# VHH binders against Uncharacterized protein F13C5.5: the designs that were tried, part 17

Target 1, 168 residues: Uncharacterized protein F13C5.5, of Caenorhabditis elegans (o76565)
Amino acid sequence: EICPMDKHAICNTGHLSCTCSVSQEDEAPVPEISCNALIARDLETGNFPVVSVEFDLNNSAEALEEFPEDAFRDKISSSLRVDEEDVIVLRTSCVGTDDTLTIQFVILKKDTNSSALPFAIEDLIDAESIATRMKAMGHLSQIANLDVDTIEYTEELVDLEFEPSNLE
Short names: E, the ipSAE of ESMFold2; O, the ipSAE of ESMFold2 at other seeds; V2, 0.75 times the mean of E and O plus 0.25 times the DockQ between their complexes.

## First folded at step 10 (VHH; framework vhh_5c3l_4)

Design e_insR (at its last look DockQ between E and O 0.90; V2 from the best seeds 0.69)
Fold by ESMFold2, look of step 10:
Structure e_insR (fold): chain B 168 residues (1-168), chain A 121 residues (1-121)
Amino acid sequence: as target 1 above (168 residues)
Amino acid sequence: QVQLQESGGGLVQPGGSLRLSCAASGFTFSDYWMSWVRQAPGKGLEVVSDISSRGGKTDYADSVKGRFTISRDNAKNTLYLQMNSLKPEDTAVYYCAKYGYDRSLREFDSRGPGTQVTVSS
């Protein structure tokens, strides 16, 4: 419904976000940048500290062709009292179980230059603190009209099956 | 240094109105969510209303919804609270407060000295 292909995500250069895509090299839309290039992740493990939100899609009333990222970023930024452009979605993934959507994101520190890629851990607000704050708030059981199953800190990024080359 | 200065408090009768102002300096006002908080006699602090850095998003305590309106003028570095249909339970010191960011996510890192609002016959 949201992702036609499991384990596929491509980042749009605007908004610095990940979306699901068909994995054909020559298909539209043309990918701008790999989600792996947004962050300076550990080269050995691929790990990077993020906030991971899992949605239960069984309760969604409307078929979605794409994750409603703008509504997600709006809700996160308003809940944490930050600017929405500082909320960076790194992964949007349908892997794991049927009817599950996983979103992994970070938040830039106030003075981080959003054009200075890749982001290092030091450029970002501490992900464990974000997750702890979100869990303490009693109004995040639904985000962007999707039912939230879990909110957790993790260092395990969802792997990408296909890394399209942006003009290699 | 962050400076916040409230004004516009006073004594009003029940059902009356007041408009509070907060002059901000020492930081980039348009970068931060701002808040009005109040402290009634013998009580803790209560968040009355929040407003986003650009002013497009607002939030209100249930006790003031429909009666109070938060706004901001980023060109004048000023935060406002329009208070209508005032009740005796609105009697409090009202503070202008600034949300933190990096180390102080979702916490206030600055507030002004406050302005007294008294609603009494």
Scores: ipSAE 0.567, ipTM 0.821, lowest interface PAE 1.3, mean pLDDT 79
Fold by ESMFold2 at other seeds, look of step 10:
Structure e_insR (fold): chain B 168 residues (1-168), chain A 121 residues (1-121)
Amino acid sequence: as target 1 above (168 residues)
Amino acid sequence: QVQLQESGGGLVQPGGSLRLSCAASGFTFSDYWMSWVRQAPGKGLEVVSDISSRGGKTDYADSVKGRFTISRDNAKNTLYLQMNSLKPEDTAVYYCAKYGYDRSLREFDSRGPGTQVTVSS
């Protein structure tokens, strides 16, 4: 397995810090807040519109111990000419895959109060517009030294394998 | 309403220097990436340089790297372009431009009227 997950992956910084992945093999208590708490998911489906980036790990000779989130957020923000702190990672996952890593993220609108959780769709830059812009750019075939396979708009969040119960 | 006003253009000899300024109003200047763009006679717009909202990241067109320096003073709502070692091919109207964020992501949503820079004898 070359999946970059350890037992508990923490994403973002400050008050937006959350658990974005949890190892299947560990029963240890999870961190205080899950990324599910950041967003107002659809009550029936659990759906929420995100940008989904899938990385092809086949060219990686080594297991990636952890996702380089800081480099990812830096590249996204500088490429789209937005602030890095507005890029919010909701999922970091390769559970159930042989050679892919999936990152799902959103970007706050400039006028969003980042303390007003959970964020509604209206608080975020339109995810389909973000994905469309990223696909149109000719320099995003690699992000954070990882090969990008796809960039897609989706409303299907990757499941957290073990939801943090102490954060609900 | 967003207002951008460039100044500091003029006629200069090759090898000379100019400093352009852009006064910004009508928006929170410190929240947005800003740009200098130019249009040479009979040509399209060229992005000369970009600067991040806080000033920590910059990009330059290859044709100006090492000669031009973009900067900003967020306390004065002012964008700058220091232009050194000017060449005749730098002759253009220079515009101050603001990047969009929501509906105009990675596109300019505002631009000033421009200031003429002419490099010749």
Scores: ipSAE 0.665, ipTM 0.854, lowest interface PAE 1.0, mean pLDDT 85
ESMFold2 (binder alone), look of step 10: mean pLDDT 90; pTM 0.910

Design e_insY (at its last look DockQ between E and O 0.67; V2 from the best seeds 0.62)
Fold by ESMFold2, look of step 10:
Structure e_insY (fold): chain B 168 residues (1-168), chain A 121 residues (1-121)
Amino acid sequence: as target 1 above (168 residues)
Amino acid sequence: QVQLQESGGGLVQPGGSLRLSCAASGFTFSDYWMSWVRQAPGKGLEVVSDISSRGGKTDYADSVKGRFTISRDNAKNTLYLQMNSLKPEDTAVYYCAKYGYDYSLREFDSRGPGTQVTVSS
């Protein structure tokens, strides 16, 4: 169903639309540029600070066929009291598993120029503070009707197979 | 700098109604979620209601659902709380509060001085 993921996934809207998951290079041409293009990742490691949400799909509704990004964005933004358009999803990944979905996202500061890409760390709300706030909330055990297993700060982005950093 | 000024409080009988207003300045009002929070005598702060930056989403404490309505007029930089069917337990100082984008400090980055609402026979 959701996992393993379809050949690619597109996240976000407008000028921020980007590929947030891809399974292989041989898929029909991916229509959007990588979400890696939105952020100024560390040149050596590819690291960037994000909030990482892991879902346990074993206990979720079995009819779900794709990640409900709009519902996820709505829940995140309403819970944190930020605008939906400031929530930027960078990854939707199953990472070699049928029962775990990982979503990685950042939130723009309100004074960030969203057209000035790529975003540096200082353009974004501190990811560790976001993760800490979310873990303290009692109502985030389920997001978009999916069971949340973990919410963590991390600097390790899940790999994109199509991205040049993943071509090797 | 952010300024928030509440008005519209007063003494009212149980079952009555009041409308609170909050005039906002010093920031782009339409960019932020806003809140009404209250503090009853001897109690901590309670979030009464929240409204999204453009007004499309609202949330209410269970104790006020169906009785209170939050709204905003972004052209006038004003937040409102319509309070109907008031009860004695609604007696509190009501504060207009602004959510911030800096979670390392506090949930609200600004609030006004408050307006007293007293519900008694």
Scores: ipSAE 0.531, ipTM 0.790, lowest interface PAE 1.6, mean pLDDT 85
Fold by ESMFold2 at other seeds, look of step 10:
Structure e_insY (fold): chain B 168 residues (1-168), chain A 121 residues (1-121)
Amino acid sequence: as target 1 above (168 residues)
Amino acid sequence: QVQLQESGGGLVQPGGSLRLSCAASGFTFSDYWMSWVRQAPGKGLEVVSDISSRGGKTDYADSVKGRFTISRDNAKNTLYLQMNSLKPEDTAVYYCAKYGYDYSLREFDSRGPGTQVTVSS
């Protein structure tokens, strides 16, 4: 299988560390809370505006055990001229597909208190503006040595559970 | 209020060196990527070099790579450009520029008045 996720993934560091994917419903105690806890999602739909990057893994030269988050964060921050610690990854998912990896992220505004969880939309740089800027740059055909298929603004977060469910 | 002031320009012979400085105030200098941008006579603006907020990442225009070195001293709120092996084509006004963040992502939101660099025999 091409998908780089075996069981679950932990994204971010420090007090922002959280579970950004779960590939199996029955897992040993997950050491971190859901990345859902970082953001003030719509209570009914679970929606939250994010940037969604889809990678085409068909031509991956290396089988990845885990998503290369550090390299991803480094490329995003250097491309947009922001700090790496302000790039917050909420989802890493290839559930339901053999060859596509989806990453969803947000970026903190410069003056946002990173300890004031959960983040509201107003605490984050406008996700549509981020996606628009990234698409206009034209040199993001690869990020972290993975082939980029799409970069889009969306409000629909990929489900964290490996089955379609609203459970948190 | 953001203030950027360049210095260190002048007249120099081809093959010579200059070191530009930019004094910054009115903002938290260590929070932002910074840039040197130049405008040659009769030409548009060219981004010469960028440096990350903490100095760990740099980028250069192909035309200056290997000859120019960007650096910063966050304790002194100062941006630098070491310019070696200068060519007549480097003749321009050099501006210190600050990248935006929240509402001007990947765009400059401030620049100084510039310093003239003239490379001529």
Scores: ipSAE 0.680, ipTM 0.856, lowest interface PAE 1.0, mean pLDDT 85
ESMFold2 (binder alone), look of step 10: mean pLDDT 93; pTM 0.941

## First folded at step 11 (VHH; framework vhh_5c3l_4)

Design n_35H (from e_7N with S35H; at its last look DockQ between E and O 0.60; V2 from the best seeds 0.48)
Fold by ESMFold2 at other seeds, look of step 11:
Structure n_35H (fold): chain B 168 residues (1-168), chain A 120 residues (1-120)
Amino acid sequence: as target 1 above (168 residues)
Amino acid sequence: QVQLQESGGGLVQPGGSLRLSCAASGFTFSDYWMHWVRQAPGKGLEVVSDISSRGGKTDYADSVKGRFTISRDNAKNTLYLQMNSLKPEDTAVYYCAKYGYDNLREFDSRGPGTQVTVSS
């Protein structure tokens, strides 16, 4: 498949590892907790400020089997001069098409204790500032060998189609 | 309490070499990208080079690529800039600067600078 729409995805590593995409309602139990557990979303709306990157996959050289998270994290961290481990991916999504991939992420501030979950907005680098900085960079028209269509600040997280259950 | 102190500047002929050092204290040096920035007479600040917190990634302004080499010694809290094949247009005050991580800015602290003058 071009896009990872037909299965779940696990993002991040270690204690931050979490489910960032679930596209099949009847899939076998997801092995990790939802990435929602990492952030203190608004209790009424579920909103949280993130950077949203949309990739246009129409001209990709090969079919995309899975999101190239390591390459994405490497490019974001080197471009913004932040540590790779501070880049936290919350969503990977192909909602609506096989040809568009949406990635939503946040970045921890340098002195944020990464074990103090859930992260509040104040624990993270301002998402609007990240998006503005990234849009000003000429070399981010491609990330991880994928063509970038848009980079935006948003507070609306892409929904996980069903919430993964708590696992042992 | 961040303290950055540059040294190693001076007067040198075109084609010559200098090595700049920057001693850092008052922060965890190994946690931050570090920059060398310069200011030529009558001009604004230019980022010359930077280096990742652990030293594995480096970048250079086009005007100095192949001639300058940035390095760091995290055990000694010291940043270096080896400058070879110096040109008159490299004349500037050179500053050691700590990256402004939480605001994504080229620096939030810098030293008083060291003068580099390239002339016959």
Scores: ipSAE 0.480, ipTM 0.721, lowest interface PAE 1.4, mean pLDDT 84
Fold by ESMFold2, look of step 11:
Structure n_35H (fold): chain B 168 residues (1-168), chain A 120 residues (1-120)
Amino acid sequence: as target 1 above (168 residues)
Amino acid sequence: QVQLQESGGGLVQPGGSLRLSCAASGFTFSDYWMHWVRQAPGKGLEVVSDISSRGGKTDYADSVKGRFTISRDNAKNTLYLQMNSLKPEDTAVYYCAKYGYDNLREFDSRGPGTQVTVSS
């Protein structure tokens, strides 16, 4: 699931993915994958509480072929003492500037029905508590060899970029 | 109701070995990181070691690295701590513990503990 990190990234279950094209009137449909199917967003605002991590890519972007999601999940899970498979990356986005990367994630609670999609807020560990703990730890200035600029709780998901013909 | 029961403590000479066990019940043991925590006389709690839910990741306090080995058997709902080359400063009550979902860095459950005493 290789995708260049630019304006065309979307999220899947634990992996970065992109769409390449969208069929129009007379063409076969192109499969599209979106993390929006994983969560029960607010119907009016589109909001959902997440932890948002912004990375400064100025000195790191030139070596980065794709977001190192496995290393990110490994660092998050080991730091917070949770399982890697419970760390769900919902957004991986460069939208906004060419020198930043925004990662938004949630963590599933144990003893919930995790097979019942979409996830509700009650299925997830409190995102504000997660962000507070991460900021207090003092050793998360770099995650997966990327320089961390901010860690914050937010309810505003970054928009998924969608472009029908990205890899012609 | 979560229940954790430690055993295997005792009196041992410096350089000796002990193996602690913790029997777990009342929760899905294989879903949680598990911890050994100790409290020396007059001291606060120190995390000695922990182990991921499936056992693939372990960590140790610097004071015990190379001497202690944490392990778990998820089929038996049991956590272990093999303690080798024991020193007098290892004297403490040892607790088996887990985190809760609401406070990821604060233990929500621990057992009554088992006393380990290392003396000449």
Scores: ipSAE 0.404, ipTM 0.735, lowest interface PAE 2.0, mean pLDDT 74
ESMFold2 (binder alone), look of step 11: mean pLDDT 84; pTM 0.852

Design n_4S (from e_7N with R54S; at its last look DockQ between E and O 0.95; V2 from the best seeds 0.74)
Fold by ESMFold2 at other seeds, look of step 11:
Structure n_4S (fold): chain B 168 residues (1-168), chain A 120 residues (1-120)
Amino acid sequence: as target 1 above (168 residues)
Amino acid sequence: QVQLQESGGGLVQPGGSLRLSCAASGFTFSDYWMSWVRQAPGKGLEVVSDISSSGGKTDYADSVKGRFTISRDNAKNTLYLQMNSLKPEDTAVYYCAKYGYDNLREFDSRGPGTQVTVSS
């Protein structure tokens, strides 16, 4: 198994820092709030439109210890001609036996106030448009030195197994 | 209203240099990736160089790499292209172009262009 997270993962920086993966229940408080707090998910379903990228880790030459978030954000932003700071990672998830890493993210519109949390759908660049553009680009077969298996639009967020939240 | 105005074109001999400028107004210049795009006579548009909103990242077409340098001054709302070692095949109208951001790697604005002619 080359899954990159042992207990939990923290994504993003500054006031947007949040827990994007929890691999096990932990009695100690997690120091960052859930990435669910960044977005105005549907109240009944928990759905929110995101871009979902799956990486195939089977042929990785080196074991992946941590998700290379900075390199991921850099490649996404430079490929789409947006700013790195507007790429917001909501989920990092690996399926233990499948050697698959799933990353779910959104991108802020340029005029979005990044301090006005939570973000509504209209504050973000259309996720289906992002996925469509990325799939049309021939140079995204590898991102952050990881082999891309799929790029999809979805409204179903990967579950945080043990969500760290005390502000709801 | 977005306005982009190129300047600095002209006639130059092979091996010479030119520096193009693009004055930008009507939008927050520092928020957007910018580009120089050229069109040679009878040809389609070619993206020659891109620069990130902060200026920290640049890309170049293979045909100009090592000879052209894109830069920007966000305090002056100005985009630049330094063109060195010019060749006759660099003859084109050069346009300053703005990426639309939300339309993802597509231009939404372009200036009227400035003519560069490289001839002996």
Scores: ipSAE 0.676, ipTM 0.860, lowest interface PAE 1.0, mean pLDDT 86
Fold by ESMFold2, look of step 11:
Structure n_4S (fold): chain B 168 residues (1-168), chain A 120 residues (1-120)
Amino acid sequence: as target 1 above (168 residues)
Amino acid sequence: QVQLQESGGGLVQPGGSLRLSCAASGFTFSDYWMSWVRQAPGKGLEVVSDISSSGGKTDYADSVKGRFTISRDNAKNTLYLQMNSLKPEDTAVYYCAKYGYDNLREFDSRGPGTQVTVSS
């Protein structure tokens, strides 16, 4: 499936928005791969197993205009001893009035072809195992300079603002 | 079959230096985080240092920070540990270990180890 934005699509980035978007500049075009097309989710429910991290923004040191995805992936990969490029952020829930940020991600297995879309559950490290390991670690109370409230396994993905398959 | 073989251990005086090497084969070395772990007499295993698959990130146990340096040469499939300012407390068998990836920060392979003894 394809993000409804023409020319540029970025999964889960933007100003307090969790959507496929275009950048303001054409100099660095973004991938046109739809956020919904990254994973082979259940077509009836939209479900897919992910790790869900909720951040409490009430005490954040910085005003948060955009999620620091690179720092997030860096911390996750270094903590779990995997490669940063294998940490795939699928959803960023940036509802500006809730003072809560939710990040949903998966991690590719080492032998997964990163260009082979959509990813099936079998292509990914078991999300429940990831969540369990992260909760057992004592140094993940803060990730990317944001206070972590919860880390949970779930199959309930945050809805995207646009649904590419409904552009007909 | 994963094979890890340490070398470079020996007897050194306090304050001395030693360089450990680990030859790796049977897997794509450049795909995995690697580690040096040690076991002092009568003690459990201690992770001494970790290094990312590319070599761009490193971590050290507090007891060795500033004295030990982990590195890797992916073209030669070799892991290294430079050990400076050695103390008697560094006496241990040192193991080269490979993280398993899917088991998330758990080792899946370890070499037979090399003895480091720091004594007058």
Scores: ipSAE 0.651, ipTM 0.852, lowest interface PAE 1.0, mean pLDDT 78
ESMFold2 (binder alone), look of step 11: mean pLDDT 91; pTM 0.918

Design n_59E (from e_7N with D59E; at its last look DockQ between E and O 0.92; V2 from the best seeds 0.74)
Fold by ESMFold2 at other seeds, look of step 11:
Structure n_59E (fold): chain B 168 residues (1-168), chain A 120 residues (1-120)
Amino acid sequence: as target 1 above (168 residues)
Amino acid sequence: QVQLQESGGGLVQPGGSLRLSCAASGFTFSDYWMSWVRQAPGKGLEVVSDISSRGGKTEYADSVKGRFTISRDNAKNTLYLQMNSLKPEDTAVYYCAKYGYDNLREFDSRGPGTQVTVSS
């Protein structure tokens, strides 16, 4: 109810980030940026290793019209002592329910010559290590003033209904 | 190789001030969070303060909030700690420490330290 993205995933926008919004039954076109083009996911399964954070929105005191991505990146980067520009949010999704929000992200390594897009797994800090560190921290029960339900390593990237190339 | 060298320690009376400096070399200083860490006699290490790579975010231990100020000058590759209203319990060896990026909130380097003694 407080998550306007219940049928779609939203990704980062601009400069190696994107936000995707897909109109389900509207005739008006929407601008879409394919977050699948940011990463070299497995072509058969769609898998890619990420950190998945689920938020419980049921008791949030904050109206969530749009995911507070800057605050999320700020908290993640500060907690892990990395730069917020290297925290790449790949998915922002309420798919399946209005009462939960799933954020999937990766973190770029420092001091590496990454390929241009798409990001490869070797360009990224090990996602399982990130999830393990975050679980060990005593101050991540809330992120960006949202209640954290789970933090998990996963390869099950939330799928996008529409994935046009936006790297042209 | 990473090199960190602290300076500015010494003997100060209670209520006095000191400014610690840390000269950094052997890495891109502006890419990393930095920290001041101290070790009082017979005690473990305590993180005193952290500062983000660009200097826009700072954190302090409760014991020093309002009295100490961390800063950095990325053009000079130098980390600072301004220490005001010093107390005897601030007596410690103070270390400049560098966070490792892939190590996720773990230090990968620290200097040899500088002694701060607050005593009458």
Scores: ipSAE 0.655, ipTM 0.861, lowest interface PAE 1.0, mean pLDDT 78
Fold by ESMFold2, look of step 11:
Structure n_59E (fold): chain B 168 residues (1-168), chain A 120 residues (1-120)
Amino acid sequence: as target 1 above (168 residues)
Amino acid sequence: QVQLQESGGGLVQPGGSLRLSCAASGFTFSDYWMSWVRQAPGKGLEVVSDISSRGGKTEYADSVKGRFTISRDNAKNTLYLQMNSLKPEDTAVYYCAKYGYDNLREFDSRGPGTQVTVSS
């Protein structure tokens, strides 16, 4: 199962490691801070520009225990000719649909100091440009052995359904 | 500011080998994906091979797979292309090119090129 109802997900590594989904409120202790902590979201709306990739899970031949983040990061970085460590995953979610996994991510500019959190929009490669480039690439109909349904620019982050104690 | 200088081209018979080098300066070489691109007489540019910033990932055009090998030495700021089993259709000017990172899979620089001629 990619998105079990009784678990949370941790994305990224090192000092960027953070909680990118929570499927059940009583998961304690929460192992990492929210991925919200990585980004300077709009104070009124919580919005932040991201690339949103939706996967259609209906053709998944085998049950997956976790999102294959390393393979996702590898494919994104190689397709766009950037470094893997600059691809930052902020959300993984299949809550709200039984057959769809949504991944939201950003990419650091080459000169961004990854220790200077939170990242502002100007620290990141333009998300609309990323989405546009990815949609133009004919070889991204499948990423990490998952079928891609949509790739879109958005400013609306998927909500974490349950807030761990260290969120916000 | 960015400077790329190719070398190692020349005349070679079919089936022969050449090794191209590209000396890079004016930027942090190890931060960027690099490419060899060629232009045959009267033709457009063709991406021959790409290599990741740390050298762990490589890609090749179908026409050169198994015959050409891209590599880099980040300590020497040098990109290489080993060309084996050369064919007349490999005749072209070969350019070293740098991807621009923030412009996502677009080149921002290339060198003046080196001529490779494969002739009997």
Scores: ipSAE 0.708, ipTM 0.870, lowest interface PAE 0.8, mean pLDDT 85
ESMFold2 (binder alone), look of step 11: mean pLDDT 90; pTM 0.914

Design n_7Q (from e_7N with N103Q; at its last look DockQ between E and O 0.91; V2 from the best seeds 0.74)
Fold by ESMFold2 at other seeds, look of step 11:
Structure n_7Q (fold): chain B 168 residues (1-168), chain A 120 residues (1-120)
Amino acid sequence: as target 1 above (168 residues)
Amino acid sequence: QVQLQESGGGLVQPGGSLRLSCAASGFTFSDYWMSWVRQAPGKGLEVVSDISSRGGKTDYADSVKGRFTISRDNAKNTLYLQMNSLKPEDTAVYYCAKYGYDQLREFDSRGPGTQVTVSS
């Protein structure tokens, strides 16, 4: 299988661990809270500014069993000279054809209190600036051995097919 | 107020060694990537080496790889550059520089520099 998403994907290690994708066929509650709980989305639209990276899996050099999140966060943080722990993955999704993968993420500002959830837009490095810098740095045509098709700023989070919650 | 102060420069013969130090104050040193940059006479700035906030990741210009070693001591708020097998083309003013965080791979501060001269 090309797309690395199993029944669900858990993103971000430590106290920010959250479910960032769930397949429609998953019946049970997932083991982690939704990544929606990390951010203060717009109440009317659900919008939140993020960086969206789309990978074209047709040309990938290696078969994937799961998304190599650690390698992704490592490459992003080292390229931008920030700490890996401040790169927060919100979505890991295969919503296109079976051969595409979309990753949506944000980066905490230094001095953001990461225990004070949810994060507001003001707690995060400007997503449009991140996307612009990544495109200008060039040669990010491959991240974590996956072929990058696009890097874009967007305010539209991809939908979770199932909105799991472990808090109640 | 961010303060960076380099030391350890001087005159050395080709093939010799020097160790540069940079004392840092006015910010939380352990939160930021740091860099050594140099400017040879009549040339622009060249990034010599970068080191991550905890010291676990390093990067080097091709011209110094294998000869120079960047390190940091976060308990002493000090950045180091060990320079071995020095060549005349390493002659430059060496600056300690701090990356800004929100500026994404841009320097926001540097020290006054220390002169390194490699000459027979």
Scores: ipSAE 0.683, ipTM 0.864, lowest interface PAE 0.9, mean pLDDT 85
Fold by ESMFold2, look of step 11:
Structure n_7Q (fold): chain B 168 residues (1-168), chain A 120 residues (1-120)
Amino acid sequence: as target 1 above (168 residues)
Amino acid sequence: QVQLQESGGGLVQPGGSLRLSCAASGFTFSDYWMSWVRQAPGKGLEVVSDISSRGGKTDYADSVKGRFTISRDNAKNTLYLQMNSLKPEDTAVYYCAKYGYDQLREFDSRGPGTQVTVSS
């Protein structure tokens, strides 16, 4: 109810558009492939280094209908002094209760070839450095009008609950 | 090699104006956030203003808001700082600085600076 997605969410823009959340099985094909396709995940674990931001939605005045991705990317890029086009959202998830929203993202290095998918770790700005910098900045207690609970480096991606079908 | 060269400093009276310029070369200027930083005598560096790679976003130190304006011309690889209503406390060496992309909010280059002196 509180979280912004019904069946699935599409993140990013242009040729990097991808499905970043699937909360219910969709009987029709989703319009975009999984955001898993953007990154060269570990073959055995599915792990990949990302920045994970958890939002506490309990103080939201009303249910959040859509994740404000453009405002999120704008705040991240302006805070870190990078281009918003290089901020790539891989997950939007309400894992657990619907009062918590988790966003996982990476940032392309300048001069990364955005057409050379999937991105390897060396194509991306070090996620631990990003998380460390963000935690040091005191003005990120709210991003995109959402209250930030945690900012962490992790290699554990939130699972997509229902893998999108793109066989159609 | 990154090259940054400031110009436009000088001696002005309180309430006066100056426009600083910074000529940039050796990198793709339009890919990076840029900054003006200053160092008053005996003080540390203070970030005066930042501007996004394409110029759409700006940020200012509280001490200069409403008086200074940062801008850039990506076709000329030039960064500017228009300084109005100058005060004696604005006296400093002003540096043009480039953010390092992978270093996030950290500078990786700056120029030799230009002196601004506000005195009657």
Scores: ipSAE 0.692, ipTM 0.865, lowest interface PAE 0.9, mean pLDDT 85
ESMFold2 (binder alone), look of step 11: mean pLDDT 88; pTM 0.895

